# VH-VL binders against Protein NifQ (nifQ), part 12

Target 1, 180 residues: Protein NifQ (nifQ), of Rhodobacter capsulatus (Rhodopseudomonas capsulata) (p20629)
Amino acid sequence: MLHFPDPFATGPGPVIPAEALGFILAQGLRECAAGLGPLTARLGLSGADLAALRDRFAPGLELPDLDLPRPEAGPDQQAIETLILWRAGVATPEARWLAAILARRSMETRHLWEDLGLPSRPWLSGMIAHFLPGLAAANARNMRWKKFFYRQICSDAAFSLCLSPSCDDCDERAACFAPD

## First folded at step 4 (VH-VL)

Design b10 (framework fv_necitumumab)
Fold by ESMFold2-Fast, scan of step 4:
Structure b10 (fold): chain C 180 residues (1-180), chain A 125 residues (1-125), chain B 107 residues (1-107)
Amino acid sequence: as target 1 above (180 residues)
Amino acid sequence: QVQLQESGPGLVKPSQTLSLTCTVSGGSINSGDYYWSWIRQPPGKGLEWIGYIYYSGSTDYNPSLKSRVTMSVDTSKNQFSLKVNSVTAADTAVYYCARDLMITFGGVIAYFDYWGQGTLVTVSS
Amino acid sequence: EIVMTQSPATLSLSPGERATLSCRASQSVSTYLAWYQQKPGQAPRLLIYDASNRATGIPARFSGSGSGTDFTLTISSLEPEDFAVYYCQQRSYWPYTFGGGTKAEIK
């Protein structure tokens, strides 16, 4: 008998990358249905990228707005996306799609994993570890992902824009740096 | 059976643009499963990755060449192309096109599973 | 860019001998590493992908191992057709980079 590595057994829990992306697509679809904007704007992807992502990880799922271009990203969103791609550790379509999604959703007000419709923070960290392994390794202190992005951007001399959110929103200092 | 075939001039003058096309048969470029790459090899030297293109037109280039390189894809002709501007003798090499298989489920892997035969491009006046 | 260093530059061996080729990365590439064989006048041929997976049609005598920064290609018993140049390649970071090659030649 042979032991085979589980290609989805990466990150902190039983994270299934296709399921994680399915939750994200479902969240975008709920927001689109609620009139918050087209799917391309909610997820920061072109219709072509959404179709490709759907075909690879959620085949058969019907998506609207597949004929629309990617909306223009503001400078804060662009800075986060650039950071994620620089740190990614791989050069793959999945890394590019996820970087765009994470940058776009980092502009919302809720915790990133919750805003993306994921079941818990480990699902976000596990998805990042799978698709963006260099980024996962760079967050060695398990800092909350949005805070990690803002801190990295502010400390990097290559980025002109500092997003520096306050830790005042955290009840406990440990919570500002812990994944949960 | 997938086949890749390079085509283009074998001789390019210094400062001009090197233009090559890769024709794919036995498989479709219009597929989310593959990136399509150009790789070169100067005579007697090792391999250098130039860049890749996805069926949607998304590209990434080797930073050492990025200012001089453009790739394009024509899914209707099942072709993708490479342009290198402002060439010098250092651009003399055998140029290969290759398919880069991206596994959708099971993780990310790095390999070029099918290669063209290669075409020698000499930069000389 | 990640620098890939292959050693030795040249392996002089006889048919039937075991060959071991080394590839080292300047920083961790996890398992995102492939091995290629190139014969004179031919395009490279994929042997191993994702560090240890044998490509379709590649004989069982070829095997790959390693993770992180240190990788090995092993040919358990050299056949005459195995005398060629071997390259390793990483995909962990763009740009993709190749090693300088190891030439296996007949002693």
Scores: ipSAE 0.006, ipTM 0.482, lowest interface PAE 14.1, mean pLDDT 80

Design b11 (framework fv_necitumumab)
Fold by ESMFold2-Fast, scan of step 4:
Structure b11 (fold): chain C 180 residues (1-180), chain A 123 residues (1-123), chain B 107 residues (1-107)
Amino acid sequence: as target 1 above (180 residues)
Amino acid sequence: QVQLQESGPGLVKPSQTLSLTCTVSGGSINSGDYYWSWIRQPPGKGLEWIGYIYYSGSTDYNPSLKSRVTMSVDTSKNQFSLKVNSVTAADTAVYYCARGMITFGGVIAFDYWGQGTLVTVSS
Amino acid sequence: EIVMTQSPATLSLSPGERATLSCRASQSVSTYLAWYQQKPGQAPRLLIYDASNRATGIPARFSGSGSGTDFTLTISSLEPEDFAVYYCQQRSYWPYTFGGGTKAEIK
């Protein structure tokens, strides 16, 4: 079993995986309640996958929309999800669910950790290190996660799927590598 | 003790759908603790993982077979099933159902297997 | 997909001898590797998971080692019931893949 530090302590790795997934479910539920769409669309998962995720990390939590399929993803979302699965370093159901969630939430407008409902970027990085250890290792320069994904899919697809320029192309390179 | 038992037709014609069911006894399939898998073995050949299913219906399939494979689960009967569409002679194999051993962060290995059922694809 | 290569394809030994079976991955699978034993007409039996952990009920003569791309299953002293086909399996990346098998045969 993995050991995690106190989530309120300052420093790297203040992540409880079940609590992190709980924040993500709570964010999706808030957006569903606000009329932004069904839970399956907000988190990029089928109802069956949401039920499985709930059972693993938030047992007893009542979720809506569990009878709905996963909505179709656009090409950028699909490219990010494929990248995450290819880089995951493990082949687990949790890695697949998290890859789908991360790809879907990367389509929103704020920093990834904010759009996931997490308290801070270290929570996101710690969750990625736990469930997607190969992906965590691949981001060796500690680049902001959405920028890392955009840069990787640009590189892998001969720039056909670029959502924004790479960190090497931007005048504010520090923004690509800044924490939070 | 947990036991898994495969059932279904032993002969399937080319282009038809191969359909198998696994019955679980000695343990509940209506549980978040396990993933349930199908693995096949052509006569005299090695093992090929087909896919797995969670009791909620969540599935992952081998990409080489994903376009032809569907799994389903029936928790009331303590069963899960496999369908392989548009079969050819290459689908002739012993088909095993198996339980995936889950730990925190995912499936480790397949700890209980059915005895296997031979499915021959022939006209 | 990750390709798992087992060697040798066939291992001919006598009871009481040490058996060493190799499994090589086309890319790193960390320690996320399992070993199975299969006897004719039977389902595979889990021997080792996560490279070196013996499954419940598996005799101490079976041991696993390795990390990254190179893995070994060792049977310290072959018993008559150990003559079987052995498969390795990785769980590091989808799809899960098995090696081609090593057949341990008597005589």
Scores: ipSAE 0.007, ipTM 0.578, lowest interface PAE 9.3, mean pLDDT 83

Design b12 (framework fv_necitumumab)
Fold by ESMFold2-Fast, scan of step 4:
Structure b12 (fold): chain C 180 residues (1-180), chain A 123 residues (1-123), chain B 107 residues (1-107)
Amino acid sequence: as target 1 above (180 residues)
Amino acid sequence: QVQLQESGPGLVKPSQTLSLTCTVSGGSINSGDYYWSWIRQPPGKGLEWIGYIYYSGSTDYNPSLKSRVTMSVDTSKNQFSLKVNSVTAADTAVYYCARDSYMITFGGVTDYWGQGTLVTVSS
Amino acid sequence: EIVMTQSPATLSLSPGERATLSCRASQSVSTYLAWYQQKPGQAPRLLIYDASNRATGIPARFSGSGSGTDFTLTISSLEPEDFAVYYCQQRSYWPYTFGGGTKAEIK
């Protein structure tokens, strides 16, 4: 298929959802190769889910150890995944896979887009808009995604998580919870 | 045209496992285009979505049933199966197998249904 | 889970009349709503997807409308074969949930 970028766009170029998931798989594979754990643990998916994601968006890509189960998620990860699915606006297999990946990678320390191996934040936001349109709409003020997730779960009466460790310890804690 | 056919025991005793198989003809389960679902309907009641499976074994189940439900796929036989553990009279229903597609709409559709098989849970 | 409420539970009409069936969601499901027809002793049949798109092979007398929480299935002129139970289903939230059904019966 032919794609011509908008000549007046000032951003990093077009976001292609299949290519975004390809970057995420590549990041997980690099971490697996570096000995940080199996691909299922790095991306928060079962081997069966990874195979399904690969078949849909990266056909022909060889993935290791697709017979492994999904590792158990801690309470913060579960809360973020539940939030993402609740706000997704649509219930598709792709939404479920992406919610699990985003929740797992929100447990890492870097900016979410960088941690996922994406070229820039617009790639993450574009991918979210495509697969999780209700979540994209809910982040109307374009808050940084991990900050948005932690603020949402801290505000929910059902969750016991009130403060993100990264925001609690930063020099500009107020900025972590301010709209942006 | 694709056809789906349910098979399994019509009577299951309380506390036992309900096991059903769906045989697909006119199309391949070994395809990345489709998800394969189970839906049930108690006598005189409405429809309840049980869950789906992809040919890789990827599943998602209705949370109300998740602790008791397991699905599996056998691409060599062009079949997929449902197991419901610890059944009670509330599990008495017509069970339908069906095909889900996300090809024509982002939200997906259930486009082909089996004829249904009645499973009665009784002593 | 999202609760889908269909009304009326029973709709009694004569052939040739217009039928209007309602489906309400407990929260917004955008346009991700499908309608199914079920005749006695048969499996459900897809009629409408994405609120207003008619499935392949479905007669033009069937139409769907609505978005958000309020949806309508319209049968412009009832044929004898249209007397059946109709179900709506939302696909915005997992698990997918169905309405309780509307039975269209001959008056």
Scores: ipSAE 0.065, ipTM 0.674, lowest interface PAE 5.7, mean pLDDT 84

Design b2 (framework fv_necitumumab)
Fold by ESMFold2-Fast, scan of step 4:
Structure b2 (fold): chain C 180 residues (1-180), chain A 124 residues (1-124), chain B 107 residues (1-107)
Amino acid sequence: as target 1 above (180 residues)
Amino acid sequence: QVQLQESGPGLVKPSQTLSLTCTVSGGSINSGDYYWSWIRQPPGKGLEWIGYIYYSGSTDYNPSLKSRVTMSVDTSKNQFSLKVNSVTAADTAVYYCARDLMGWDTFGGVTDYWGQGTLVTVSS
Amino acid sequence: EIVMTQSPATLSLSPGERATLSCRASQSVSTYLAWYQQKPGQAPRLLIYDASNRATGIPARFSGSGSGTDFTLTISSLEPEDFAVYYCQQRSYWPYTFGGGTKAEIK
């Protein structure tokens, strides 16, 4: 066999899609209650999309801010969302909602799974494999998702639709070139 | 000890669907550590990646073939399959199934086990 | 897609000579590059992963180097069983792409 470092969880594990999205909604609600912003801003979705997501995966959950529009996304967030949708492998409402959430939360400072309120990294990878199978396949080396997104949107990433500045010209050079 | 074996017809008529199955022994498909892949090689030419499938059924196909390709997995039989629609003479190739070990932060992943390959000729 | 270019297309050498095979990527693939050996009538065999790491069971005469866009596979002293076609493969971006191959043949 190959000699390599200890593998970390790469598979979907016991991920239940409704439960995973329930954790994400709960995290957004905690941040909203803490005064960090409206739920639409914390999750990067319009009130209409939040209502639809809630009805699909957490029926009966009471959500605030459902009459608000989706906030404007900065260029890095837009680039990540475009990448996720381009690589998604499917064209479902769930894929669109999750792409927006993942792009928004990639702007935060914590590890993505922890920031989303998920129990562990396998929950994030499993959720991505379920809803965004093409994206899951693209991350074949199982890099940290946030690092994977930033590395992929660099001008050197071979994506013709990369909207981010060149890695040579950006403050995120370390995220583009450093090991995960 | 992992072994992969391709099976399917060696001759397919133009415009029909090419259908191949890969049977895995000595290891389980029902594992989050691996993708399961198809690669092809036209006679005398190089290798072309067709696509891969995760044990959950999630797939990603080479964009050059995406409109014509479908993969499926049957974890209970330890098998995965490839279908290529509307074949032409250009689809004549040796088709390999293979195991792809998923990478992580310090490792890019590898294709570590290959089937022996099966020649598929597209001819009337 | 990332285009992988291998050179030379054919390398004619005698046993005991050093072989140097080149692989170039159209865009940076970091170190996520693998080398495979294919003998006539056989499936490819993994030789090198992550540009420079030898796979289990691969003789020490095989070594890989490079990063970014330029990669080299070196066989320090050719053995008769090393005459085969060698392919590089980038694993940085989907779809994974292979080079056109370098055929090492006896002079």
Scores: ipSAE 0.000, ipTM 0.468, lowest interface PAE 13.6, mean pLDDT 80

Design b3 (framework fv_necitumumab)
Fold by ESMFold2-Fast, scan of step 4:
Structure b3 (fold): chain C 180 residues (1-180), chain A 124 residues (1-124), chain B 107 residues (1-107)
Amino acid sequence: as target 1 above (180 residues)
Amino acid sequence: QVQLQESGPGLVKPSQTLSLTCTVSGGSINSGDYYWSWIRQPPGKGLEWIGYIYYSGSTDYNPSLKSRVTMSVDTSKNQFSLKVNSVTAADTAVYYCARDLYSGYDFGGVFDYWGQGTLVTVSS
Amino acid sequence: EIVMTQSPATLSLSPGERATLSCRASQSVSTYLAWYQQKPGQAPRLLIYDASNRATGIPARFSGSGSGTDFTLTISSLEPEDFAVYYCQQRSYWPYTFGGGTKAEIK
């Protein structure tokens, strides 16, 4: 079965990875300029990882804070990053950078694509399909990405010996207990 | 060949709920390959995208209409539906259902097959 | 929301002539632009997607070009069945938005 558009058509496709990452870097730079924190904190990456990302996808772009380490992530951010990496389907540097960015931006309050500075949800879904194909396949119900992450980590918590009431105290985690 | 067919009342009174159903034939709505959209066109005017639904029930709505619009899907009947609450004369339009392409890298925004359209008049 | 502006509102030409239709976006939509044809009493029909890709079954006389904010639909030699209203639509930004349309009519 062939799907429209032709899957073998030549060209960059609907989402260009360098362009998508350009939007993300621009969003981080705007927030840094607005005094919301260093670029490493806004994007959840070390200065070394930001430099490598910049060299790959936006060569020549001047970035601040390249000497800073990656800030410590809270338990929810760490759980989301681990989930993304486990489901990624690949083990590339790009997958690791994007997993860290997605986990960090999931801690913000807007829709994930808005918090990343992307033009629309298809840009986010296209970027995930390119860099994290296993994660794209795992979200088969086309759930909102932030809701998908929180639902998954809440479900995972149910299988461990719980030494903390932490899951019950989160608004997103409370929503995880609702029937689908 | 994929075909879409709108159905529902052609006349709705102000303040009531407009309810339309789209029946899909020649293809399955229970597929991750497509979104399914509603688009409207007031008489003599241009096109306005209303919203889309995925076979899982996931939806997105035009912000201008979001507070009044609900979409649903019934994969067993190969149908999806639109409800517009608290209608006014401004909601008078031809309503189209359309298949919204999913390319594997992108979730929607290319309308490759359309229903014939159904005129809904809001009048007292 | 992104505003799509089409010009001219009406294009009067004879069969066999070349038609050139313009679409401008209020800010860059990259290449995420589609063109649709609508005849009186009918649903729109997809012609071009992602600025320049012809949809299945669409004749070679239809072509699209452009990127960023400026887009063109070209009909190399008008056939009688091509006299219709044409709409551009962007999918780069949410919500998806359409232009006001260009009516191609016989002179």
Scores: ipSAE 0.007, ipTM 0.548, lowest interface PAE 10.9, mean pLDDT 82

Design b4 (framework fv_necitumumab)
Fold by ESMFold2-Fast, scan of step 4:
Structure b4 (fold): chain C 180 residues (1-180), chain A 124 residues (1-124), chain B 107 residues (1-107)
Amino acid sequence: as target 1 above (180 residues)
Amino acid sequence: QVQLQESGPGLVKPSQTLSLTCTVSGGSINSGDYYWSWIRQPPGKGLEWIGYIYYSGSTDYNPSLKSRVTMSVDTSKNQFSLKVNSVTAADTAVYYCARDLMTYSSFGGVFDYWGQGTLVTVSS
Amino acid sequence: EIVMTQSPATLSLSPGERATLSCRASQSVSTYLAWYQQKPGQAPRLLIYDASNRATGIPARFSGSGSGTDFTLTISSLEPEDFAVYYCQQRSYWPYTFGGGTKAEIK
């Protein structure tokens, strides 16, 4: 059967990492300007890591709070970050930065792609496929990303995060946050 | 008591855009406890989930329909809407809007209140 | 996507009899399964969510059980108003998917 191009396709096309990270930085800057905290706290990165990320993907962009350290992460955020790094399939600075950002933004209440400031879910999935290919492969069932993270950490380390070892109890905790 | 009501044209020509609105009464769309979904049912067949929208405007769509579907929400009017582009006869169905409850054990996908449904026929 | 298979396609019973409806998932959905009832010309009505929890206003004769891939909806004693089509639906993995339905019809 012939495939005809869909003139109404609204997907991003190939995800461009610099553009995706530009959206994420813009979201953090909006929240900083709104008085919700310093940029380091909104994105879960030290000022030094933010400067390095900026220099690679948004050279010349002026960022606040570059003198501040990374804030301490709670146990759920640490567990998600550890999971992402363990499954990343690569050991790059970009993978480390994105793991920290994804873990921090998973603590917010909306869909992960929205809380990252991305235009849609395919932008998030494309960014993860680019920077964290092992993680992308692990989500073979196309599960929503926050739900996937909480389900995986319950399976891998339930005792440090959940009151019981069951994934159902850990899913209850994930349900307290807005779905992804 | 929450009620949902679909509205829109019952006949759409092939290649045009199908546009429906759901009006919610007896409850507020502006709530973090719910998603708002569209589900369709071709005559004599089963149910197909189309997509949901959160009060913030966040959406997820069924991948089988994603390239043709857009949802939007208007919290001031207590309404959410569905647009399906480039319709064909395969899009002929009863279209339902539904409230999508978040529970403590999951994110969503519990459709606790439904509109009565509106039949949309795609025909020249 | 997860495929939901319901059996039987049609169930013929008399009022007062016990009805047992089956739903199978192509992979584990834990307990994230709902059941709906649909009468001709009407919207579906939520009966059971999370495998075994009755929705508000649903009579005690309706019960759900199961986990993983195999689920059952039981109607302990059929009333005339219970003759309808029943759908199962999983919410464990995106996209949400429905079974093909079981029609409960009067013998």
Scores: ipSAE 0.005, ipTM 0.482, lowest interface PAE 15.3, mean pLDDT 81

Design b5 (framework fv_necitumumab)
Fold by ESMFold2-Fast, scan of step 4:
Structure b5 (fold): chain C 180 residues (1-180), chain A 124 residues (1-124), chain B 107 residues (1-107)
Amino acid sequence: as target 1 above (180 residues)
Amino acid sequence: QVQLQESGPGLVKPSQTLSLTCTVSGGSINSGDYYWSWIRQPPGKGLEWIGYIYYSGSTDYNPSLKSRVTMSVDTSKNQFSLKVNSVTAADTAVYYCARDLRDYGTFGGVFDYWGQGTLVTVSS
Amino acid sequence: EIVMTQSPATLSLSPGERATLSCRASQSVSTYLAWYQQKPGQAPRLLIYDASNRATGIPARFSGSGSGTDFTLTISSLEPEDFAVYYCQQRSYWPYTFGGGTKAEIK
């Protein structure tokens, strides 16, 4: 019988990347229960992909609405998702799921790690370093993740995504560009 | 023991759709423990992974083939299937179905049981 | 796409000799590497997974080692049934990719 070693486990205690996805599912479930929309809309994934993600990172967890498709993403969400996948390189299915989640949650108003239900920013950075190592390396100046995403999409497509050449004129969610 | 068996046509004409089915016995396809993959091998060449399907219907396809490939699963028949549209001579290969192990904390991609393979020739 | 390069393409040896097969990844795949054996007219058979773990039923003469970009499959003493094509395969990045194979043939 094949038993895979857990590559994240280095001693006693929970593995950060698997736990991080568990927190994210729990956050989506709380919002679904609060009437903010189906789980597919809160996390930006199809029901089929949510079932696969659940079985990998939170086996046995009951999820609602697994028969629903992925909702359509707006242009900013699509741009962020494309950026994440491009910088990550050709990655695992987990990279695809995580890119969709990160892009969807970047549309919310809180700090990304807080919005995802994670305990702190290092949990988000650790998860990104594990599943999206190219993206982690690209954030060489250790910028806040949503600010990094909005800065990148504004810089890469200033004439397409912004109403002017200035990134400050992008979507209101890009207020992370506000001066210090 | 778990066994996988491919079935489908031995000959397909260029531009048509190739359809293959894998029947699983000795184990349930309606399980969160496994993904199910198709892998092909052109005569005298190496192996190329085509895609996988999960019992929930979640799929990922090799980007080189994504525009032409669709997989489906029928848990009631314990089967999963592959369709490749717009075939050319380059699609001539032995097609294998395989069980794709997944483990908590890692992703799949370890093919522990394989079907015997079925040769598909694309020819006019 | 991760490119897997196997060397040599062909390895000519006699029964009883030690075989060493190499597999190199174009970028780090950690330890997420498997080895398969394929005989003519047969499906591949899993030998080694996660670089060094022997699959169920695989003889002790087969061993794997390596991490990152450089991996080795060793057959300590070749048996007649070991003359086959061997493939390495990474599962660190989608799509999964296989090496071009090493054919072990009798001298």
Scores: ipSAE 0.007, ipTM 0.586, lowest interface PAE 9.6, mean pLDDT 82

Design b6 (framework fv_necitumumab)
Fold by ESMFold2-Fast, scan of step 4:
Structure b6 (fold): chain C 180 residues (1-180), chain A 125 residues (1-125), chain B 107 residues (1-107)
Amino acid sequence: as target 1 above (180 residues)
Amino acid sequence: QVQLQESGPGLVKPSQTLSLTCTVSGGSINSGDYYWSWIRQPPGKGLEWIGYIYYSGSTDYNPSLKSRVTMSVDTSKNQFSLKVNSVTAADTAVYYCARDLMDWSGTFGGVTDYWGQGTLVTVSS
Amino acid sequence: EIVMTQSPATLSLSPGERATLSCRASQSVSTYLAWYQQKPGQAPRLLIYDASNRATGIPARFSGSGSGTDFTLTISSLEPEDFAVYYCQQRSYWPYTFGGGTKAEIK
């Protein structure tokens, strides 16, 4: 069982965030190799940001598509990214990269930690607490992260607790009704 | 020993672009361990953070500057640069370039460990 | 943005005396706070990072303490070279913001 260190620890510093970002890069590379799109599209980052992320957390790893721009994001992805940056509590380069990645991967269909390639939900929660401490504090009820994001942007739209017009989709219903 | 040195015009007319370059010696800009920053100080006043750039070209700017700021990096010359568009008298300041240690651990918030000597830029007609 | 407030604006003391400088954040910055010293005509010099850690080469008479919103820089016994302006900086939230400074001057 993997456990994240306290993000405010004053010791030598954790190595686990580098491993978490390594898993995310590996997931994007697997999807790129499977023909699902360029790495910039799978992770929602520009080639320049991917190079920076790689150089720190996975030095020497060969990445494709580093000359490509960041693809345009749909309105739901943009709303989630804006929410994450608004609530982040910090504005480091890592916070910006992670906000973009989390927003992009929230567009996939499984639990967020699964779609990021992380081993378990505590890996995701620990990574968010480390890089996005204000966002971690805002999810005080410990909801599933995609549910939390959709509930927040749905509330901001002043219509409903569900983003989907029907709320019949299984994931959208979970955002409205079910605990995580 | 790492040293940073600012260079650029000391006088800029209102509405023009302020352009400064920082030359780094004793260490490489082409490193994932650091990002490179600009900070300014109006005469007799406090410090204001302008923005930073990573060697890959990734940037973040202080929102209070209302998108007037652009930074760039030239790793072959070991330099990074600042442009501030549409300057006014309020942009008169000593401009410092500086090195920031990337806080990949998230435990100490990073540090600004080396500063240039500063260059005074006066905005006047 | 987070507003940093330093007090007093001016601290008049004699060499050998203890100096206590305060820095307050408008919201919690945990321990992500740095202190800098600036002498006339010079760039700022890093003194303290992560609220309480001395930077390399900084004399033991300098110490930092605090967390959350209230922070203190202490100089246990002022030396002549310590008369300068001191700035605190929060690094918890971008943009990184500085206090207005405390000027330590000779009485």
Scores: ipSAE 0.007, ipTM 0.529, lowest interface PAE 11.7, mean pLDDT 81

